# Designs tried in a protein design chat: VH-VL binders against q86iv5. Part 13

Target 1, 237 residues: q86iv5
Amino acid sequence: LDSCSICVDFVGNSLNDLLNIILNSGVIGTCGDLCSAVPGGQIVDTVCDLLCDYVGVDEFIKLISDVDPDPIYICEKISVCKTNDNAAASLDLVQINPQNGTVGGTFTLSIAYTVTNTIATGQLAFNIIDPTGNAFGDAVLLVQQSPEQYTQQFQFQATPSEQESFPNGLYTVQALVCEGSCGSPHPNTYTLANGTTTFTISGADSSSMSGAGSFSGSSQSTQTGAASGSGSGFALF
Key: E = the ipSAE of ESMFold2; O = the ipSAE of OpenDDE; V2 = 0.75 times the mean of E and O plus 0.25 times the DockQ between their complexes.

## First folded at step 4 (VH-VL)

Design k12 (framework fv_rosmantuzumab; at its last look DockQ between E and O 0.01; V2 from the best seeds 0.00; counts 0 for: pae O 11.2 > 2, placed apart)
Fold by ESMFold2-Fast, scan of step 4:
Structure k12 (fold): chain C 237 residues (1-237), chain A 120 residues (1-120), chain B 111 residues (1-111)
Amino acid sequence: as target 1 above (237 residues)
Amino acid sequence: QVQLVQSGAEVKKPGASVKVSCKASGYTFTDYSIHWVRQAPGQGLEWIGYIYPSGGRTGYNQKFQNRVTMTRDTSTSTAYMELSRLRSEDTAVYYCARVPLYSSGWFDYWGQGTTLTVSS
Amino acid sequence: DIQMTQSPSSLSASVGDRVTITCKASQSVDYKGYSYMNWYQQKPGKAPKLLIYAASSLQSGVPSRFSGSGSGTDFTLTISPVQAEDFATYYCQQSYHYPLTFGAGTKLELK
């Protein structure tokens, strides 16, 4: 992992902790004062201190305290992630299998895209919108992705949870390729390509007694930059 | 081989200060933090604080923050812990230990310990 | 501060026995799929020695009869079979958040 990926991962995981420390602490005089209060062991403390020292504690606090949480933007402002206002890409395939499945079943989302001008720091992101309008999704970080064709797959199990109940009906998949964080109002953010597909869930799988579903991804690239990160949770855009 | 070698035993009066050294060898000094842990006679382990040798950044357990100072000399690969305003309750064995920077934070190598006796 | 409750405070065993020592953190010490819990052995007059890190990872050079398990708040160190050199004091330690804290120790004694 490069410094940009390390920064985005750190900010994404520690933003709420940092914000809580900043809002509830008295005077924070040093990066050490701030970073030693963040949970996650010595690795988190070390990464936090490195990033904070690069811009200084006052500027770091200002970036973290921004009302709109955006790890990519923060890391771009720190200057460990690059920007490219001329990034360009096309979305070649958005496909979900099966197109008709059941609650508790496994679904595979396949996305193919072509970068036509380097993506400096961005996302391949998707949202799945259920029949009631509730949405969930995931994203892969794209760092220094050169002009080339890329493919990415995501898998999830339609296991009911508190965040998503998986009702019967029509589901919409929206996929975006972005420079910056998809949907972010911050500078140097652009939607480069978008695509949609649909799938249906019918019938309950009585064997589905598990917790929330999770996402996993696989990326193919020969470049120095890499797609990284996968997860599950709330809608991204 | 990796070694942390500490300075010898100290006997001090209440109110005095003590400075303990920890000389590292067998690895790149700046790739690991140095932590200090003490143990009173017949008691358990108590964490005091740390220093990052490359930048000199320190962090202290609040219990000791107004009395402890940690420093290092990168040219000699030596870490120091100074404890001031000593009390009889500071009587303990003081250990330095190494922690890899990019880890969840485990003490993989320890110094042999420095015995401090504080008595009137 | 994260409080570490270690039990028992002492136990007696014979060579060949299986012994378990438990450690409970006052809050979860898990972060991104890892448990920030470590185990150390200390013999009289000597510095502690790392046995297990990240709850279940065996330190290089430590015999396989030592194993660690657990996640969240509840952790266990197992020694099986106990050998003569294992009679010592054992400490758990969380590295999730500062200040770093240790359990009170468990003294393993020969029956």
Scores: ipSAE 0.564, ipTM 0.826, lowest interface PAE 2.0, mean pLDDT 89
Fold by ESMFold2, look of step 5:
Structure k12 (fold): chain C 237 residues (1-237), chain A 120 residues (1-120), chain B 111 residues (1-111)
Amino acid sequence: as target 1 above (237 residues)
Amino acid sequence: QVQLVQSGAEVKKPGASVKVSCKASGYTFTDYSIHWVRQAPGQGLEWIGYIYPSGGRTGYNQKFQNRVTMTRDTSTSTAYMELSRLRSEDTAVYYCARVPLYSSGWFDYWGQGTTLTVSS
Amino acid sequence: DIQMTQSPSSLSASVGDRVTITCKASQSVDYKGYSYMNWYQQKPGKAPKLLIYAASSLQSGVPSRFSGSGSGTDFTLTISPVQAEDFATYYCQQSYHYPLTFGAGTKLELK
């Protein structure tokens, strides 16, 4: 596990706690003052201290308190994640199977992409837009993705929930590969490629089913450069 | 071939101090913290503290915090623990162990141990 | 401080047996799906050796007959089948809060 992935994971998981500490504390003069208050035990304290000490407590607080905070952007400003303004990639395949399914069915989204200039810190992201315009999705963090071909798969069950009822109709899938956070206005952020596909749901009344939908995925490379990461909290645009 | 090689056994009188060394090899010294753990004869393991070799930050078990000092020399990849005002109950084997930075605090490799005997 | 209660303090087994050692923390050692619990083996006159980290992750080079499970406050180390080289003392250790603390140990002896 590399320092950039660790930083993005830490910030994504601890941002709300850090903001609460900053708002509720009087004087925060040291990284120890801030980081010792973050819940999560030794690994969280260690990562917090190392990142905070790297830039200094005042700069760390400033970055965390920034308008529209973004874990990737914060870790780029801390300089543990690199940027490449010349990153380049193409989407080779955006495919969902089955293209015609039912409520409760399992769908597999397959994305293949080719990096042509290194993605330093970015995302492979997708949204699924239901017939009413409601969207849900996920993303995978991409760190130092060398020029190679890559494949990623995501699966979900169309189990109705309060977030998504899975109504009958046409669904649109949008996939993006980005330098930086997909959809972010921050500097050093680019949508490198995008693609779409569709699928339909028909059949049984979706209101009769209940449950939460979740996503799982794995990174695969057709060459030596494997992609890795997690961080569902920054998938939607 | 990760190795942590500690200094040799020591015999001390009450009130003295001891400084134990732990020389690291086979890995990047600054990617791991060094922790110190002791084991009294026939007893379990007791954590003493840590040092981060990058920057030199330390944290000590409160039980020892007025008697222990941990340092390191990055040019020789060596960590040190000094324990002062020794008492007979400080008789133990003292281990150094490394912990991966950005990890949950497991001791993946240990030194061979340094036996300290405190007696009059 | 988080107290670690390890059970049993000793047990006897034959080669080929399945043994289970438990560890109970005085408070949860979990945070956001991660368990800050580790297991070590120690033979007489030797330093401890890491077996399991993060409750269930097997350290590289450790035989698959060792496994860990549990979450929250309750954790288990399982050895199946026990082999001749497994007769040793086993420790659990939490890394959730400072000071880092160990269980008192479980001595596994040949029956």
Scores: ipSAE 0.007, ipTM 0.504, lowest interface PAE 9.8, mean pLDDT 85
Fold by OpenDDE, look of step 5:
Structure k12 (fold): chain C 237 residues (1-237), chain A 120 residues (1-120), chain B 111 residues (1-111)
Amino acid sequence: as target 1 above (237 residues)
Amino acid sequence: QVQLVQSGAEVKKPGASVKVSCKASGYTFTDYSIHWVRQAPGQGLEWIGYIYPSGGRTGYNQKFQNRVTMTRDTSTSTAYMELSRLRSEDTAVYYCARVPLYSSGWFDYWGQGTTLTVSS
Amino acid sequence: DIQMTQSPSSLSASVGDRVTITCKASQSVDYKGYSYMNWYQQKPGKAPKLLIYAASSLQSGVPSRFSGSGSGTDFTLTISPVQAEDFATYYCQQSYHYPLTFGAGTKLELK
């Protein structure tokens, strides 16, 4: 696993826990004091210790305690994730199948994009906007993507939940390729490409909100390109 | 137009719980966080906590310990703040406020406030 | 916690005057070239209203007679010229660290 991916995953998943610890523990003198309290087992604690030790406990707490913590930005700030201000990409295809579906149906979103200058750390993100203006989506972390063509698929089931009722009508899909976190105002963040498509949902009345629709995005990322960049990267492991 | 509409005034006894609602309209609910701020009579502003409607992530002021719970219903664009084990010192106007994501954390729109009175 | 100290706690002014309110943070609220300092106006019985964000950015719809400046720990809100509707309480607020904190407020009164 790439150190950058590990960092982003850790910060993303443990952010709330870290914040709670920081808020409730009083004076935190060492990284060990902070990280030993993080739920998730030894691996999580080890990753926390390594990241915290790298920047120091004060800086680590500062980053975590930011009002708008961005996992990618935090990992870039501590130099675990790389940045490329010259990153460049284009969207080749944004397609959803079926174009006309029903409530309860499964939809597949396919996004094809071309990297023309290396994405150091970024995202492939999408948002689905329902007819009422409610939006839901997901993002995939992109790490050291060399110039080539990439394809990503997302799948979701249009089962009504507390998060999304899937009303009948026209839906809009927005796809974005970014250096950094999409939509972030932080330095080294850029929207490289964007695109849209539409689809429709018809059928059953949205009134039976019973099912918690877990967005199980199985991202089969065929990462083919091992870019052997010889850079003295901070290897966490 | 962006609006945050809060639930009505509450009168509670010490030890009780209160749940205040904040209904958002005029914007994409998941593109902003909702924060809660209270103001005791004749006093300043005190931050309580936040919720990110998109992921449900919350953060609370330690002062409230485990007494505060923030939730949201994305289908109704409504945020909720529940405060338990109420004390007389909890008497205040409670505000919800919108904060843009990835901003400098300013409260650009506020609810009208909900008055909570805690009395024996 | 970051403490915010406003000065003065109250001041009197006339319509047409120039008024300056200061806010001092107990530590720097700057990060990557941004200052996490905001200013609000509150009138009696009303919710606060955002005036300035990111130390110096004027919120949309706010009159240009309001301006913010400063960086690090020291910030200033300026009202010039003061109008009749500007008599209210003003608060500074930092968004740099949790917990978010406000100044104690400055009440601007008519002289």
Scores: ipSAE 0.005, ipTM 0.506, lowest interface PAE 11.2, mean pLDDT 86
ESMFold2 (binder alone), look of step 5: mean pLDDT 93; pTM 0.954

Design k2 (framework fv_rosmantuzumab)
Fold by ESMFold2-Fast, scan of step 4:
Structure k2 (fold): chain C 237 residues (1-237), chain A 120 residues (1-120), chain B 111 residues (1-111)
Amino acid sequence: as target 1 above (237 residues)
Amino acid sequence: QVQLVQSGAEVKKPGASVKVSCKASGYTFTDYSIHWVRQAPGQGLEWIGYIYPSGGRTGYNQKFQNRVTMTRDTSTSTAYMELSRLRSEDTAVYYCARVPLFSSGWFDYWGQGTTLTVSS
Amino acid sequence: DIQMTQSPSSLSASVGDRVTITCKASQSVDYSGYSYMNWYQQKPGKAPKLLIYAASSLQSGVPSRFSGSGSGTDFTLTISPVQAEDFATYYCQQSYRYPLTFGAGTKLELK
């Protein structure tokens, strides 16, 4: 764990709380005034104080109150996260197994990518788009990734929920490697590589849909992404 | 390349004060916090407190709060820890250690230690 | 305060052995997918040296025979194979909350 990751995690988790405090408070005169109101215990308060003290309370409030707030951009402006306008990468593999599955089944998304010029602060992100156009996805933070080959896996179970019903049909997977936050309009943000693949859902997995005995899990993506995103993984094609 | 160099051994009487220095080199002094940790003879490690050199902000273990003061001089890249109203049980080796900002205590580099003996 | 219970207090080993030291925190030291648990080595008359940070990350310059594992409240440091220079005292340390706290130490001794 590095200071950039700590900053991005803090801003990502506390942005709405900070905005509500800024909106509802009178005059905020100090970083202590702002940060003592943030929920999350001692470590969150300490991180907030350190980040705010680094730029001063007025500048910190300005960064948080931006019209399109972005944790990576905020942490870059604080100078805790580095930027590289010349970052470069390629996507070598975007693969989903099984390529033909059932409702209630488990799917594994495997991504291999090569960094060819250091990614200072960025994301590996993906969206899965269902047959109706509804999308879900996730992202992992990339910090100071050296030129090497990397692999990352994500796992989800196609269990219907309010967010995603998993209708039968063709699903599209889009994967992105970015410097900065993927899709952000902020300076020092670039899409470095993109790739796509598809998979099909048809019918129901009778074992998963049979009732109380089926293992469903509570989250639908990134369950196996606990590997830190380090290392030179084997890249396929 | 990174170095923390501490002041020399001290011998004090009960009730006295001691001020230990920690001079940093090989990095930007204001980008890291300095923590102080002590170790009594044959015993384990005990955290005393920290200072953030940029703003001078300090935090102390409540056990020492009424007797310890931490300061720094950014022009000389030096941190100081002063411990007052010394007791025989303050006899220990005192270490300074560096922690990257935005972390709560991952000590990546340590000073060599300063031996304090408190005796009548 | 978070209490750190380290075991054993001492152990004897020979060069080439695999040794395991354990550390238990009185409450979870996990935050946002990371474990705020560190391991240090101390040789007689010397300052401690960082070996492992965030439970499992090897500090630069530290030999790969040192490894850390665990999450939540239960953590382990493994040394395999033990070399002659590894006979020292080892400390775990939580960095999750102030005050920062250390385990009581494990002395690794030559048989």
Scores: ipSAE 0.028, ipTM 0.534, lowest interface PAE 7.3, mean pLDDT 85

Design k3 (framework fv_rosmantuzumab)
Fold by ESMFold2-Fast, scan of step 4:
Structure k3 (fold): chain C 237 residues (1-237), chain A 120 residues (1-120), chain B 111 residues (1-111)
Amino acid sequence: as target 1 above (237 residues)
Amino acid sequence: QVQLVQSGAEVKKPGASVKVSCKASGYTFTDYSIHWVRQAPGQGLEWIGYIYPSGGRTGYNQKFQNRVTMTRDTSTSTAYMELSRLRSEDTAVYYCARVPIYTSGWFDYWGQGTTLTVSS
Amino acid sequence: DIQMTQSPSSLSASVGDRVTITCKASQSVDYSGYSYMNWYQQKPGKAPKLLIYAASSLQSGVPSRFSGSGSGTDFTLTISPVQAEDFATYYCQQSYRYPLTFGAGTKLELK
């Protein structure tokens, strides 16, 4: 159990709940008052109390209520995640297979990157931009990534949904390796590497299943708390 | 073998207070939360509150507003629930139950219950 | 508070029947891929017993004739086939938000 990954997961999943509690409560005197109102049962309450107690309830509320809050930055300010202003990496490969597919088909995104100076707390993130400019993506948390080569794969099915219709045309993939949250204006955040590729979708599948495409990831890297490899939805940066 | 053993039946007058005990055995007392649930005759289940024995942290259902206090004694692995300013509506069976802390929160083991009768 | 609505309030069945009890939460009890919903059985004069947790997970020691399903706001407990020892009261319970709340119960009676 890695404190940084636990914190990022908690804040990522509970940020909107915490903001709603803070906005709707006139007086919050203790970490217990705040955390007992967060949904998610005993484990979420326990993690919330632990993190809040590290900085105290007033400072915790300030961090949560910050303009443009992000989980990595909040967890760095709590001191459970590390920073490295000298982190460095390169993107060696950004590749989609197949390069030409159909609606309802399965696509695999392969990313290879090299860390040259340790990434303390960061992300490998990607956005897929459809022909109309609508975007969706995912990210994996990178914790204490040592200098070496890494590979990561993501799979998704181009199944139309209310969030992404998968129209025929040219799709652009943008991939980023970042220290901190990719695209964040907060201190200790740096885009270390970026890369792009494209693919096309043509034709139709008879699939009637709901889903914007579910992402799943795999990695050959050695990590001490890297978090997630599956997700879907809106653009990350 | 996990076991929660509660104190015996109580008969109280309106306005009095009652303190019910729940003695835990067969597991590490401080690794689980203890919750209290009551059941009026012929009625359903009503959640009262919880205590985390390791730190003594408590949380209460607002319906009981300053009438309930939960405590514990780690040396005897015993949890207590005190309910004050008793009313006839407090007549019920009171249960303690164990909840694994690192879960979505289910009551995996229950005490046998303590019957409280509040009558004049 | 999250209100839990159980139906039916009572049900008569024979040994060997399939029975379904439903539970509706006033708001979603899903969080991070889990449904924070549990089912309990209670016999007269006894404490409740956990049957199903997280909507569909069978508690150890509970017979496989009990099963749970559902997500969001709508959940079901199924007993199939009903045995003589299953005539009891059943409660659903949400653990998503404090205060924890229970359904009003469903009494399963022998025909």
Scores: ipSAE 0.007, ipTM 0.495, lowest interface PAE 10.1, mean pLDDT 85

Design k4 (framework fv_rosmantuzumab)
Fold by ESMFold2-Fast, scan of step 4:
Structure k4 (fold): chain C 237 residues (1-237), chain A 120 residues (1-120), chain B 111 residues (1-111)
Amino acid sequence: as target 1 above (237 residues)
Amino acid sequence: QVQLVQSGAEVKKPGASVKVSCKASGYTFTDYSIHWVRQAPGQGLEWIGYIYPSGGSTGYNQKFQNRVTMTRDTSTSTAYMELSRLRSEDTAVYYCARVPLYSSGWFDYWGQGTTLTVSS
Amino acid sequence: DIQMTQSPSSLSASVGDRVTITCKASQSVDYRGSSYMNWYQQKPGKAPKLLIYAASSLQSGVPSRFSGSGSGTDFTLTISPVQAEDFATYYCQQSYRYPLTFGAGTKLELK
């Protein structure tokens, strides 16, 4: 993993811990004072210290305490993640299989997209909107994605949970390819491409809600053409 | 061949300060953190703090924060721990140990220890 | 602070025995699929020596008769079969949160 992916992972996992430390600590005079309080041991502390040292503790605290903090924006402001205002992509396929399934069944979302001008730091994101308007989704980090064709698959099981009940009916899938965090108001954020598809679920009943829903991602990148430079792709941990 | 070589035994009076050195060799000094751990006679191990030799950033156990200072000299690959306002309870063997950066944190190599005796 | 409760405080064994030392953390020391728990051996007059890191990973150069297991709050160091050079004090240590903390130690003594 590159510095950008390391930063986004760290901020994404430690943001609440950092905010709690900042709120409850009397005086934070050094990056060491802040970072040594973050759980996760030596690796987390080392990453925290390096990122904080780059901008200084006061600026780091400001970035963490931003009203709408997102990991990509924070890591771009620290300068470990790059931006490209001229990034460009197209969304070639948004497909869900099966298109007609049942509650408890496994669904695979396949997304194909083409990058036509390098995505410096961005996301491939999707939302699935159920028949009642409730939404759930996920996103993967895109770092220094060169102009190539890419495919990504996501898999989920339609097991009712408190987050999503999986009622019978029509579901809408919305997919976005973005520079920056999709939907973010922060500078250097752009929606590059979007697409939609639908699928149906039948045989669902509300008595099946006594089980946690399971969501599992399977990230597969398919590059066409010889690739050199930028060994980073989807964030898969 | 990795080695951490510490300074010799010290005898101090209450209220004095002591500065212990830890000289590293056989590896790139700035790629590992240096931690300090002490052990009172017949007792267990107690963590004091750490320093990142590259940037000089430090973290201390709150118990020692107002009395301990850790520094380093990258030109000599040497880490230092200074403990002030010594009390008889500070009588212990003091160890330096290295921890790989970007790891879950483990002490893979230790110095031989420096015995500190604080007595009137 | 995470408190480490190590048991037993002392253990008598003979060469060839299987011995088990237990360590309990006051809160989980797991983080994103890894357990931040280490084990050290200390002989009289010597610095501690790393045996096991990340709960179950054997340090290079350490004999395979040493093994670690556990997750969350409950961890175990096993020595099997015990050899003459294994009579020493053993310490568990969590690296999940600062301050880093050690168990009180287990002294393995020859019967």
Scores: ipSAE 0.071, ipTM 0.606, lowest interface PAE 6.4, mean pLDDT 87

